# VHH binders against q2ydc9, part 13

Target 1, 344 residues: q2ydc9
Amino acid sequence: MASESAGPAELGFVEAAPSWRLRSEQFPSKVGGRPAWLSAAGLPGPPELACPLCGRPMAFLLQVYAPLPGRADAFHRCLFLFCCRTPPCCCGLRVFRNQLPRQNDFYSYEPPSEDPPSETGESVYLHLKSGAHLCRVCGCSGPKRCSRCHKAHYCSKEHQSLDWRLGHKQACAQTDNLDNIVPDHNFLFPEFEIVIETEDEIMPEVVERDDESEIIGTMGEAHEEELESMAKHESKEDRIFRKFKTKISLEPEQILRYGRGIAPLWISGENTPKEKDIPDCPCGAKRLFEFQVMPQLLNYLKADRLGRSVDWGVLAIFTCAESCKLGIGYTEEFVWKQDITDAA

## First folded at step 18 (VHH)

Design dd5
Fold by ESMFold2, fold request of step 19:
Structure dd5 (fold): chain B 344 residues (1-344), chain A 124 residues (1-124)
Amino acid sequence: as target 1 above (344 residues)
Amino acid sequence: QVQLVETGGGLVQPGGSLRLSCAASGFTFSSYTMGWARQVPGKGLEWVSYIKSGGSTYYQSSVKGRFTISRDNAKSTVYLQMNSLKPEDTAVYYCARYYKRGFGTTLDHEFDYWGQGTQVTVSS
């Protein structure tokens, strides 16, 4: 929509937060841990959360809380991004959208509580109000059940085997505290809150640094000519990367840029999508850019500490322009990965 | 019904002070973040300050150091003490109850209940 104003970008930053602030009823934007599902009904099943490249179960990467103001059917709206972290693949990506009206069967109409909960005995929430069971390893839909205890649920044989090896073999015999003993499977990413800062709120502290190019008579002419000559010698790729660095320079720790309908900020001119590369929504609408995941996020995932790991220059998420509701469940959207490449 | 009623606006000279009050009813006041926003002539609605249930306070950069938000949970009232007032502070000031900020949200989504507003005019 050429006449529609997109506005400035909003930036996301990671911050440590207590677990209760990252539960579904808080409507978090967050990185890592288990998904804080929005609708408790119609979750993507194991086939939808299998890596499209290798078929292995994917890990939850992040979710963003992104309501559409003025849309009653999207008063609550979340996007959920999953990635394959299983070597040797580490490449597959999937993203899902879900939305709810303010009045719904799962959450209070009132704002999320700012008071900590009374701190129950459970440390992991593996049952949804809809009756759906979640995989003990990944927090995704877990229709498979341990045939011995009938209490542990899994998305896949892979995760059942992992949990068995890492503690369930013993815990299965001692079912009286099964929910309290979920081992670290080394599968989930570290958990953080994503906090929002608009670019309009990014202001210089005392005084703007001025890289002033002032003109003072003939000295100004010589200075200007030299600067133009230097700029003309940059390659197109160097200029694109320099613009990327310049754009993020005031807030270099940003891990996410959000703006429905704005242009993505690419790290290079290579591996960017054309119109034909972005599929239409099944409802027939075009997909719009909504947000991008910045390479800075990789520093927080401990991915480099585990050998072969996930990697990207930019992840760009495109969603239905109509934010349509295709049934009750989660709607798959589109993610484009701009890879990092070495210069030849 | 949720109600928010602002008082304390008026005309004041530059450098002067005003104290705005917002009486809240129809909800458990102590459980929610409350805030102030303003409609500046010729500009859009902008946030000014908010105070969390636990008492933490936050301020827009243009008012930090001059304005102080506070709350009295026993009286279900939030206050905005405005000192060193400038002509650019002239606006209709609204009390509001915070709902939730998300990516792409606007102030009228982020705050779910609003008062009717009180005029603050700073001029000689």
Scores: ipSAE 0.786, ipTM 0.879, lowest interface PAE 0.4, mean pLDDT 84
Fold by OpenDDE, fold request of step 19:
Structure dd5 (fold): chain B 344 residues (1-344), chain A 124 residues (1-124)
Amino acid sequence: as target 1 above (344 residues)
Amino acid sequence: QVQLVETGGGLVQPGGSLRLSCAASGFTFSSYTMGWARQVPGKGLEWVSYIKSGGSTYYQSSVKGRFTISRDNAKSTVYLQMNSLKPEDTAVYYCARYYKRGFGTTLDHEFDYWGQGTQVTVSS
């Protein structure tokens, strides 16, 4: 089967957008805010959205709307990436996939409306159309409810306590206003639309500079192997980093690179996954690279305000090659984190 | 039923002009983004231009400055004015209703309804 020449990568850029464009009905690719859930059923629960390292609730980082052409069951398809924002951890990552046919119970068969809704109010949806309750703080599944008002829902005791402290205590007795005013809990990332652009194949003119400089240095056999290994390692690392820089320089504001089945753009040769490091999907299929998150996104997340902040060189997302439907809910996929090696 | 009918194609000399029309029916035309795509024989579909419901226009780089997309909502018609035509513009031109772009999507997915197409031939 001829390897279909993987088309150019698609690039994602951050743009400000009105809130209505970032709602589920618009099938957005977006950064920050609350997840625009695709299916209103089978949302990941609190255990699935807890940091695997510290156990605390993770924050929604971004979602990518990535349908699969020719797949009726994946006419709508979205990937949701979460990260831990809790210091000192800030290392937990999880990614979930959901997909729907065009004809489904949640959305119109017709294209999304391009007109702003008449209701200009930035109303925070605290429940899905299915009736599923969402956490007031993070917008994820909220199976816990306030024991007083029974209207406020939370994913965890932590978020309940946070909301209580920041305003719910005062509002809880005023049942009429609970649905309309959610305070800023300083938990959500800033919200942006991800705009898609196609990477123009700017063929780098590889100036093959044949610098054959013959450094004839006579030092002993054992030192040469170590020096050669160090030189080879440095040269490989330098090459990888150069490639990374070159690609970034063409579009410096890119925050995402998408290409299902293509090779990721790594920032370093260190901590690069091998095939064996990518777990197979529970369905038995291999996982393939689908997209990566670039370090440039960190600039938009204002992560610097938080001490040990969320940090990465590259986040690479791998998804089931078959895009299988495991049950009625969201399927967990795989994320690889490559860190920026502090050049000592 | 949604219908899109293209007209205005034909034979033109290099440097000439054509105006394509696409009559739409079966849906609320004014609420949708409309687009033009073209297909060269033996090649894939290529987007040419689209116009949003609000009137914003977008063009492929190869046609920018030469082609103009417009719409008449009262007539439920989208137009493509093609000026300074080149032999490379020879293709079947299709009108289409925009659905949604995502990462990894093709034009066939991004547009949900298509016309039958109209042949444009630029030849000396």
Scores: ipSAE 0.890, ipTM 0.942, lowest interface PAE 0.4, mean pLDDT 90
Fold by ESMFold2, last read:
Order: structure tokens, then C-alpha cells, then sequence
Structure dd5 (fold): chain B 344 residues (1-344), chain A 124 residues (1-124)
């Protein structure tokens, strides 16, 4: 089972974890906090991490560790998903892929150690081995520097201003090691590990029973077409939603479904992508479905403090079928947002 | 020079029990997750169980409730207690050192060192 053999879907679940298990050298799949970058070189810059809709800095949502077995150039492979959480937008999304061989400049060839660090409390890692500086607020590339202390870095003036207001103004001249004292900016999502479980096979008995349609008379063809169309539409939506509910029923807490090349599990027949909505990779390959983020994740994000917040039915991530290495560092991939609409 | 040596295999009747042992050397055993996989005749490898350094255990659904994995860090040894054995459990059982599971990974990625295997045969 090297190249093409595929098992059932894999499910992701959130668990609390100590911060050391979510560091880059542990190759985590995780929700929230700051990104645990894979390659320390070639990070997306501030323009690539600005919301494509409103231009404001995006928040890291999650990353998945998704190596490609049998591919030496993707022995390590991660996908990083970012979302806009800034009202009134809250809907921009970007996703990036990065991969490394087992022998690389950043990580040991040996497995991650299970030994927790013996040292003191948690640290915020704002410098990468490459020398890249990270934004104190979001953990993304931070080329802007505080001109007073020369120690604090930011992705944007927005995050510099936020950090200034929430504590850096007071701490700027007083502390040589600012990385140990970072206030809560109310910007990052809560941090969790994503753990993997293989989905058991399940028979979809409920969905099959709704395949048939009832035909009522033939006189008044215009009226019958309208009535049949409404009945068919409602039955189709009920069947799709029942398929969704049935499929998740044995593991209702799943926040992620993974399967490279499998069909996505949509919550509705509305707002799904057509083939033309999924761009080819710049290398020329098609993009394949790889994983979806389930609406259950929203319950863990604590995103509701200012009214409008992040929301989705499903987020579906599509990646290069060849998992190509085009350019340096991180490659942008494609994410489709399936919204739930009630009053369109 | 990582070495993993399995013992404890053999012939047993259905419903019987066996305990497998795996002696590890050449690495800091207590720092790593260890596991068992099996090669069923005519099929590929499938995972059976693993145990984290902190003692948390995980089992394939087909063996959960029947098999128990354990470890003795002082002896650098991992064990697999197999109860209520079925003919379908007949396989060569391998001890292995865990590397990392990711989404979409296979056993030959998830484990980086393997023992020579020990035969378990469940037959009447």
C-alpha cells in the first residue's frame, strides 16, 4: 500500500495539549495559537497573509501534518490554513503547503522525543533558525521592527499598534527579553492538538431511502413542474443533510475529515464548487480535495465577542495533485468556503 | 545500532493467550512511543497497538479489549498481552519504534525501526 492504495477517511479531533507538544519539531497537527512553521525559510510574507478580501492580517486557524508516503521530497509535509477574523469581513481564507525531506537543515532525522522539556514555563518562539523574525501578535513573518527597542517585530502596523496598546508601550524599554512577556491580544484562536482516528465504515441507509421522487398527476404541466421542482429540491436537500448527519453520527465531535482524492462531505447542496471554481496548480496539475474543516470546530474557537465572527458550513481544501515544489518555501493552495445560507 | 528483538510467539488454540516481549537497545527507550504491527499471511502489514512514553495506550479496533500493550522502561522492554485469540490473529508480529503519524501516512512512514518478527499461530 505505497502509491495508490487508500483506506477510509481519517478524522481529526481536538485535544488539550501542553505547549511543548505543539512546537515545530513535534510536527503537530493543531488548531489555533501561532503557526508551528515547518520550513524556517521562505515563509509567506505579510502580503500573502493579508486577507484577500479586506487586506487586514489573518489569524492562523489550523495546520495539518500530512506527509506523502513514498515521496522523499515530502517526508514532512504540512498545510497551514489562515482566516480573517476581523469584523465586518471575517470570511477571507488562505492555505499554504510546505514540505521537506527527512534529511533537512531544520530538524533531526530521529523521531520527535516524548520527553517534555525540563526547563521553566512556556516560551513564545519569535525567531526561527533561518534568522526570520515573527510577529509578536500572530506568529507570521514580521519584517517590521519597533524603532525604540529593536526587539519586537510585526507583520503590519495594525499588529504593532495592537501590541503597543496592550502592553508593549510599558514593556518596550524595560525588558531585554520581550519574547517571554507577550500579552493576550485577543487575536489568536485557542490552541489545541488535532489527533487522528480512522473512520469506520458505515452504511448510509437513511440517504438511500430518499432517492425516489413522487409524481403527482400530469394535468397542468406548468404547475406540476413547479410542484415537482419544489418537492425534488427539498427532498434533495433533506437527503444531503441526512447523509451529512449519518456520516458523522458515530463520531460527532470530528472537526476535520482527511482523505487525499476522496469526495468532500457537503452539509448542503448549495454553495459547492464546480470544476471551474478550483484553479489548477501553477505547475499545470489539477488540484485534488485533501481535507475539510467541519462546522464542529467553530465551537472551540471562542470567536463571538464582537458580533460577526468566523462561520462556515464546511471549508474544503484542495491541493496540487503532484504536491509539486514550485518556487521557494511555502506554496499557496486553494480553499473553498461552503456557507450556510438561510436568506439569500 | 537500534535493535528490537521479539520473543513469546508460538502455537495456541483459539481462545487462548500469549504474551509477546520486545527487548530494545541502541536508543533511549523511555523517550519514544513503541508499538506492535503484524503481517497476516497473504496481506500487508497492519498496526496492532502502540504505547506512548507516558503510558497512554492505543489499539486497533479488531484487538481492543483482547490485547493489552505495556512497557517496562527500566528493562527497555515492551509487551503485548494477547487474550481471546482468534484464527484471524495468526500473523508474524513485529515490534517497532514509532516515528510520527500524520494524515495519510502508512506504517512504513509511521515506524522507522522494526524487529525480526515472531510467529503467532492460532489453530485448533
Amino acid sequence: as target 1 above (344 residues)
Amino acid sequence: QVQLVETGGGLVQPGGSLRLSCAASGFTFSSYTMGWARQVPGKGLEWVSYIKSGGSTYYQSSVKGRFTISRDNAKSTVYLQMNSLKPEDTAVYYCARYYKRGFGTTLDHEFDYWGQGTQVTVSS
Scores: ipSAE 0.710, ipTM 0.832, lowest interface PAE 0.5, mean pLDDT 84
Fold by OpenDDE, last read:
Structure dd5 (fold): chain B 344 residues (1-344), chain A 124 residues (1-124)
Amino acid sequence: as target 1 above (344 residues)
Amino acid sequence: QVQLVETGGGLVQPGGSLRLSCAASGFTFSSYTMGWARQVPGKGLEWVSYIKSGGSTYYQSSVKGRFTISRDNAKSTVYLQMNSLKPEDTAVYYCARYYKRGFGTTLDHEFDYWGQGTQVTVSS
């Protein structure tokens, strides 16, 4: 089976974008803010979006729009990554996949409009077109409602309490203005568009060794032996790190690397998953690498301001090889977190 | 029904110029990004240029400075002015309507309607 030469990885970069470009109708790849849900039906519920470690609500980190060419059922396809922001945990990660055919109940068959909507109001959507209510704090499914106004929805008691303290208490009595003003709860990450670029195979410029022949004779053999000896002493870990550094140096602002079925770019040889560490999809298919999140994203998330904050070397996302449709809704996929080992 | 019809292809000498036209019908032309792609025999499709609805233009590195994409919304037509043509530019050129780019997408997915193509041959 000829290893189909995995094309060059696609790189993701963060750019500021107007809010309308980051809405569901635009099929965005984006960081932070509220999820731009693909299907308006079958959203992950509060239990599914709770941190598996501490049980607290997770924050939306990013989504990747990644259709599958030739798959009619995955004409639209998106992956949603969530992370725990609750200290001291900050370790929980979950990823969900959703896909739709081109003809569906939620979106036009026609391409997304490139024109900004006439309604410039940064109105936070608190409900989906399906009528599903969203949490005022996190933008996820909000099955709980305020007992007073019955208009404010929440994913959890925690988010309800947070919103209550930060302004809903005052607004709750003024029911007419609830839909227009959502306070900053300091829960959401900063919002950016992820822009796609193809990793150009930088053919190493064959440095035409100008034949400055003469002086390289005596020192060259020692340097090659030293380079070979240094190469021989390069630990597997050093090699991996060097590769990582080299790839990053070409595009230092990259926050995402995409390549379905390719090998991840690891920062270290430590804490890399083996095949057995990647659980199979419930459909019976294997999960394959699809994309990774780079540590550079942390710089944009302003995570340092929050003390014990989210931290990673690399987040690697693995998805069902068959991109199966398990029931109605969002399918959980697998995330591997590689931490930066403190060089002891 | 959406239709795209390319014209202007032909035989030209190296260093010569051609102007391709693509007449669009069946949709609100002014609201969409339009693009040109080309296919060399035996090779895959490669993007050449696209022009957004707002007029912003983008070019593949290999054609940058030589090719110019433009549009006339009143005529529902997109153009590709090709100057300083090289033998490497020999291909079938296709006009296409842009849909959406995602990670892992191909040009045939990113563009939803395509013309029949016009042959451009650059030979001495």
Scores: ipSAE 0.891, ipTM 0.942, lowest interface PAE 0.4, mean pLDDT 90

Design dd5
Fold by ESMFold2, fold request of step 19:
Structure dd5 (fold): chain B 344 residues (1-344), chain A 124 residues (1-124)
Amino acid sequence: as target 1 above (344 residues)
Amino acid sequence: QVQLVETGGGLVQPGGSLRLSCAASGFTFSSYTMGWARQVPGKGLEWVSYIKSGGSTYYQSSVKGRFTISRDNAKSTVYLQMNSLKPEDTAVYYCARYYKRGFGTTLDHEFDYWGQGTQVTVSS
C-alpha cells in the first residue's frame, strides 16, 4: 500500500569523489563504475543481468542508498539500476533492491570511516567476502573463470573475450598483480558520487518577496495555470513540458529525484504507465514510485561519443510497498522508461 | 558503551554568547563526524551544525556566521560556540554522532547516538 504520508522530494547531483568513498562499506549513492554491492551474498546471476531485449550483458548505471527509517530489516537498503549500452539495442533496463539489518555478516555496526584507507591505489576489488567472484569487465557476478590462470572471472564469454583481447592475454601469468592491471574495456560508465539535496530548502530572503504577500488569496494555483495556458493557446503536452521545466528550474542540474510514494515528474503526457502497467511485487504487495532518473544524467555518461547510445526522457523506478525480502539476496523491482515524444 | 554528555547551556540575553561542550566516550571519536541538533519549541528537531573527522564544518543557514563548531580529538570533545544569540535560538541542544545520510533518511537515522540535551534560553 502506498505511503500514508510522503515527504518532499530529494534531488541527486553528480560530483567527483575519490574511489575509496565509493566502496561498499561507505554505502554510496553513485553513477557508473562497477556496482558497490550491498549484500555480498545472493548477487543477481548472469541471466538476471542479461538485457531482457537482446540478451547481452548489461552495464551498471547507478545505485542509490535508500534506508527505510524505522525498519530494522532495512537499516541498509540499496537500489541498483542496470542498462544495456550495447548497440544496436541500448534499450533494456533492470533494477534490483537489497537490504540488510544494521547487525549483519558484511559490515561494521559502526558508521563508515571518514578516514581514507592506507590502500588508496587503483586496485579493483573483484572477490567479495561471501566468496563470490566478480567479472573483471563489469563487476557483476562472474562464475566463469580463465582456464589458464584460474584467477580471472567473467559473467559471460563476451566479457572474457573482451578482457583477453585488451590485456589479459599478456597478464594471465601475473596472478599477484591482476587487481592492478584491469584495462579500460570502454564498457563501464564514468564514475561519480550522487550527492543529496532537499528540493524544498529555500533561502529566507526568497520567501520574503512582496509579490507573494500582495496576491489575492481567492485564485488557486491550478486556476491561474489554466487561464495562462488558454491565453497562450498551449496544448496539453506543452503545459506538461512547461510544468516539468518549471519544477526543475531552481536546480537544473539534478540527475535524480527521490520520493518514496510521491508522484513522478513526467517530461510529457505520452508513454506514462497506467496502474496495470506496474506489476505487483511477487510477494503480493503493490509497487510504488520511489525515484526517477532525469535526462540530465545523459550528459555525464559520454554515451554519444560511440554512436548509438542509451537515451531516455525519464526512468521511473517502482518498488515493493512492503520492501519485502522475497527469496535470498537481491529482489528485482520495476523500471518504466519514458521515451521523449517526437514533435514530428 | 557510547556516551555523549552536553554541558554549557543556560540563560543568556539577546546578543550574548554561550559555548556548548559534548564529551564523548565509548568509540574512536577522531574517526567520526559529530554534530549538533536542536529542538525548537513548536518547530521540532532540526540540525544545527556538524564537523567531519577531517575538520570540515557545515552550518544551517540561520546560524552560519554566528555559530562555530569545533572539536578536540585528544579530549574526545566537540564544541559549539554560539555568538550573537537571538530569541529564536532558544531550544534544547543535542550532541549526536553521525552515521550516514541516504535518500529518504531522517535525522534519527542519520545520527545514531544522541546526548540527553542541554537547554539554551535566550531572553531578556
Scores: ipSAE 0.782, ipTM 0.876, lowest interface PAE 0.4, mean pLDDT 84
Fold by ESMFold2, last read:
Structure dd5 (fold): chain B 344 residues (1-344), chain A 124 residues (1-124)
Amino acid sequence: as target 1 above (344 residues)
Amino acid sequence: QVQLVETGGGLVQPGGSLRLSCAASGFTFSSYTMGWARQVPGKGLEWVSYIKSGGSTYYQSSVKGRFTISRDNAKSTVYLQMNSLKPEDTAVYYCARYYKRGFGTTLDHEFDYWGQGTQVTVSS
């Protein structure tokens, strides 16, 4: 029983923010919308952003801005999480890391601007400074283009067909404002800023550990042995879930917990990874836990009101312990999905 | 060359007041968030207060209600009015220019330029 390094976790919360605050030069942590890519070069291509389970294009779920203090090559550092939202799958996940020094080819050395841009409205920028084009639907690398206008780009035939049906068929002839007028494809998640709060190390202690949660056997219908067996199993999982609820109780709206190298907070004792389940980085280093996505995020995605949708108990992200730089591009990292195995 | 110069520190009795000032040069002062941090003996560096370019102010809980941050863009100066001083406020106070907070960042990343610091001692 060795105490972990024990630093307090940092918590993420959803907040509304104007779109300009969520652009790449602001280095946002954000949920939904299109990715605010960090390096404008070396984006993951369509094969890297296809769902590993069903092969269809994934939706951007969230990114976290997570610099490494004292690392000049990771002065800027961001993690990008993608999920499959396409029924019946809705299960696949991929996560990518990218980092830059403070002096780079894409962003000012000075702090991000604190003022709204002086330009017009909420135009969508689908053409990066590197020359890369982004898919009009998902904001990921879009090497396919419309053969009629040569201006609209897509990651896949599926997204090209979707955009065609939802407005590009008519808009194709009017290319002047193509990127300023992008229809709602009902593909992107709602967009929010992620705001950081440090978790307090000392929580107020709840007086007494009463057994009010042990209302076992009050609704018996069968043999006492059957009821006792079910109650023991349910009580054990209930205690694990109660510990989960207790640990989040001071900040129950948290959608993310961050702490490089800390222990994850699991929602149950099932479907957790063993060390062998977490692959090493291609550079040879071990991967360590960095952050987890909490089930509370699902409420902001409107998953429980729109039919078959994404779902999870916890998503746990593990990254290279050395935060290695494998070229300019994005490095794929590892995400573990803890599903809820009980009826809860 | 960015420079931040703090003044106004000193020895003060508990319950007293001090006003720190930080003269800034080498950048467009009015465009940036400025803040104060302190190094308490035996503890790490901790943030105290920020003031955004638009004037919004933020305070750590231990100083809220006692300290007031303000700025004078014409003088390129940020101030920290410290009232009802306690012995635990004893520290070296640093003026700093905000850069950006991220997950896992420390104050020496979140602020990119720092002054040399001014000593504040609260003792009977």
Scores: ipSAE 0.783, ipTM 0.879, lowest interface PAE 0.4, mean pLDDT 84
Fold by ESMFold2, last read:
Structure dd5 (fold): chain B 344 residues (1-344), chain A 124 residues (1-124)
Amino acid sequence: as target 1 above (344 residues)
Amino acid sequence: QVQLVETGGGLVQPGGSLRLSCAASGFTFSSYTMGWARQVPGKGLEWVSYIKSGGSTYYQSSVKGRFTISRDNAKSTVYLQMNSLKPEDTAVYYCARYYKRGFGTTLDHEFDYWGQGTQVTVSS
């Protein structure tokens, strides 16, 4: 059989949520805003979060909370997807995995709190428990600091310049907490919770016919010729797209499909990866499909505010089959971008 | 020591009603989401209902409109009122403390403490 999947696909949908529900200690699946980092130690540095195509800092797109049942070392487990949203590129992608046991140095053993935090006035958290500082613009590791106030941190000169231009030049001399006055840099995507629903696999009976098949029998000759002509006009690409549309039609607003080890739902037969295109994990294990990002997510992003916009048919994320822990914290995984190629 | 103790199961005719209770101890009950799951004979464990600390309720589609979850924080107790019972509701019912649902999780990850279960049988 193709794989030993745990069950049917799970679907993700966006919903509005108060910002405190999307903090790291809530273990959110979320779109946009700043990353809710899992381990506060070993964050990817600025080089790991630079666009592999253009070198500019990438924007956090989404994270999924995806524990592995029965794995004590992955009781908590998150995948973090970043994309380049800077024109003219808008094409680069990177994805990272991090996992923790239930007993760890960062979070309570008890379930996430249902109570809003008692703290007042803290809207942005740019300091992690490990002592790491986060970039004011993007929320990624920010080792550079403003030499004047010594309070503002950045991942790059690019984000330091952006923050300076959009308000920090004036705010730098303030005696208040700078985190209360972070401007809208038009860099982060809008922030939403991702909520989970299990896909219902109850479908009406479908008679599958080969598009190249001919129906021969007691039917009239004109009817047989007409049916054969219709079958010959549907291309393989059209059939694949029809299956895609049919599969999502019961839940058309899905922005994410999750199923570790299942087959991806491709929008086209073109631009799909072959086995050789999916690199093995550095630990030696193969990578397997884990989730895909659907084109419907694009409707929730302010993607075209900067001219050329992020775009995709689907994004498919592949992760280490062993969910290994190599290195110092966050492990880079693999993402495949499927676009529809319209040539001519 | 977290403990959850279910009571109120039994034999009932189709169309009848039962009220399950779950007495909780060993944690601050009012701060946590609580839920019910059931083990149906010949099938796996399935989620039934849960109630958040703030009182919001959620139900599996097969029981919505027939079952009502509630809580009494002063007694550290969660209830499941089951009306219009059907033979397919026959199961061992467990109360549990919710932890967190993620993509790919199973119920034994999503709930971190479970009771011993109480049998509900719907039969003529």
Scores: ipSAE 0.767, ipTM 0.864, lowest interface PAE 0.4, mean pLDDT 83
Fold by OpenDDE, last read:
Formats: C-alpha cells, structure tokens, sequence
Structure dd5 (fold): chain B 344 residues (1-344), chain A 124 residues (1-124)
C-alpha cells in the first residue's frame, strides 16, 4: 500500500463575510457566532454541549466543512468545535461530527447559491427547518422555553437568565414584538469565514545529511566537537519549536491546519498525545488526526486576557478513521489540547 | 440534464495560442461558478482557472498571465484563452461546474459536472 505522500496541509484563514455566507445552506467553515448546523435533526442536546469539567454551556468556537470524497454518506460533512468560556474553567472542549449525503431532506441537490438572498434582514434563526428550537443565546438546541411568552427557547437556565436580564424581560411582555432581534449577550465569539488555502510545498530544507565522514580524528579533538555538537545539539524540543516557527512564519495568519491522517504541527514535545491517549471510536475504528486549531485564532476571538479566558497552544482534532455514523445524530470526536508551557 | 461540451483543443506549437470553449446547458449558467481543469497524462487533475458568477477570475500560478478565463452568460459559454503555450500545458482540458470547496476535497468533489474534455497538445 503506497503511503500516499500526505499532500500539503490546507490552511485556514479568517475573513469577514456577510452573514448569509455563513448560513447552513452555504456549508460554511466559520469561526464564532452561532453554529451553522448541518443536519437539522439529531442536534447535540444541552448535556452534550455542557462543559465536561464545570457543566456550564459551552460556546461554539468553529466549524469545518470537510466532505469525504468518494463517500456518498459524507458528501456533506462538518466538524463542530465547542469550548468553555466560563471562568475559571475555560478548559472544556468538545467536538462533534455530522455528515449527510448529497441527496438529503435539508438541502438542495444543487450547489449553494452564490447570490445573496433578497431578504437582507440579518434575521437570527431561532429554529431549524425541522422545527427544532434553538437557544436565543448560543444557537444550540433549546428545549427550555420561557414560561411567559412560550416563544423564547433556551439550552439552559443560565442562558435563559442571561437573556432575561439583557432584554427579554422587556420584550416578553410585548408578544407582538418578539422581534428576531437578539441582543448581544457577549457569549458568542466574533464571526468569521474560514477561507481555505493550500500550503505551498515548502521545499524540504535539505537536511544536510551530515555525511558521517569517517574522520579517524584523534581522541582529544572529539571532545570539543562533541561539546560543540552537544552545544549545537538542538534539543528535540528546539527542533519541534523551530519547525513550528518555520511553518508559521510562512503564513503567520493561519488559524487552522487541515490534513486528514497527517501529523499535527506541535509547538513543543511536551503534552503531545501518544497513540494510547487518543481513544478509539466507539465503532471500533481508530481516530486519526484531521485538523488543528492554531494559537493565532485567539487573536481574533478578542478573548480579553484579563480573566481566565480560553487559551491554547494547539487544539488537535482526531476523528474516526471510518467516519462512521453512530446513530442519526452528531457524533462526538476527540480533541487534544496542547498548552503553551511557559518556558521557565 | 446538465451538459458541458468543450471545444477548441488541438495541436499547437510552443508559444502558440488556443481558445477553448465550453458550452453549458441544462442549468442556469449565469448563477454558477465555472472552471477549467486539466489532466496531464499519468498525473492527476489540476485546476487551471475558474470564474465566479459575478465575474471574478482565479488562476493557477503556472498559467497566470498566460491564460484568461471569460464567460458569456447569454451564450451559456465559458472560455479559456491560452497564450504562450508550453509543452507542459499538454493535457486534456475539462470544463466543470463548481459545487463547493471544503477542507480535504478533491476537484472531483468540488465540481459536480464535467465535460468530456478536449485534448491540447503543445509540440514542435
């Protein structure tokens, strides 16, 4: 089986885009805002979208549209990454995969329209085409409803309370004006489109194969060369960091690196997963690396560093090698967080 | 039924020019991004150029400055003007309708309908 030379990684960059381009019908890769859900059925519920550490609702971080060529059942495929924004935790991460065939109940068989819709109204979708209600705050499944108006839906009491304080209290009494105007709850990340670029084949740095010339040199000078070579012994860590720096320097604004089955680009050799650290998919298949989120994204998220904000070195996403469909809904995959070790 | 029919291929000397045409039918041509790809013998498909519905054009680096993509919506036709042709441009050229690019997608996935292709041979 010829190791298909893992093609160059694809890079993701953030760009401002009109809201209509970031809707589900456009199959977007995007950062922030509300999830552009792929399937309107089988959305992860509040328990699945709660932080595994603190139990609070997670925020949508990004989604990656990543179809699998040759897979009819994954003609459309998206990965949804969520993170905890609740201090002091801010550490919870979850990623979900969803996929659809080209022919499905939710989308046209034809390509997405390249024309802006006539209805320029930035209407926040509070429900899916399936009729499923979405939380007014986070855009996730909202099984809870306001006891007064019965029109506002929420994923949690927390989001309900938040919305109540920020405007729903006033709007709730005005049944006719439950205007699709959702206030800014300061919960959602800024919204961007992720634009795809192919990483130019960096000519492999000719690793100067140190020709081990058999210099039978005398015992004494070997120590200084060994000391210089030991001094030049770029620690494995230094090599890893250099590689990281080199790759980043070529495209410093990259926020995502995609390559299914390739090796992640790590910042350091510390806190990197071993194979045993990556859980197998419940279907029995291995999970393989699919993409990573770069630290550069943090700059766009305006995560005020003042408090315990979301922070990472690298987020590496691992997905089922078979891209299996476990049931009708969204399948949870695996995310590894590499933290930036403060170089003491 | 969607149909794409390429014409204009042929034999040309190095430095010569060809104009490829792709006649489209079976869909609202003006609403879609159209593209050209080529396949060199023994190699995979490579994108050459595409033109959005709004008229924005994109080119592969290897053909930039030499090739020009254009469209006539009234005729439902996309064109590829190829100038300063090189032997390396020898390939079967395909016209295709754009669908959607995603991460990890191939051209075959990104474009949903393809023509039969037209042979371009650049040789002395």
Amino acid sequence: as target 1 above (344 residues)
Amino acid sequence: QVQLVETGGGLVQPGGSLRLSCAASGFTFSSYTMGWARQVPGKGLEWVSYIKSGGSTYYQSSVKGRFTISRDNAKSTVYLQMNSLKPEDTAVYYCARYYKRGFGTTLDHEFDYWGQGTQVTVSS
Scores: ipSAE 0.889, ipTM 0.940, lowest interface PAE 0.4, mean pLDDT 90

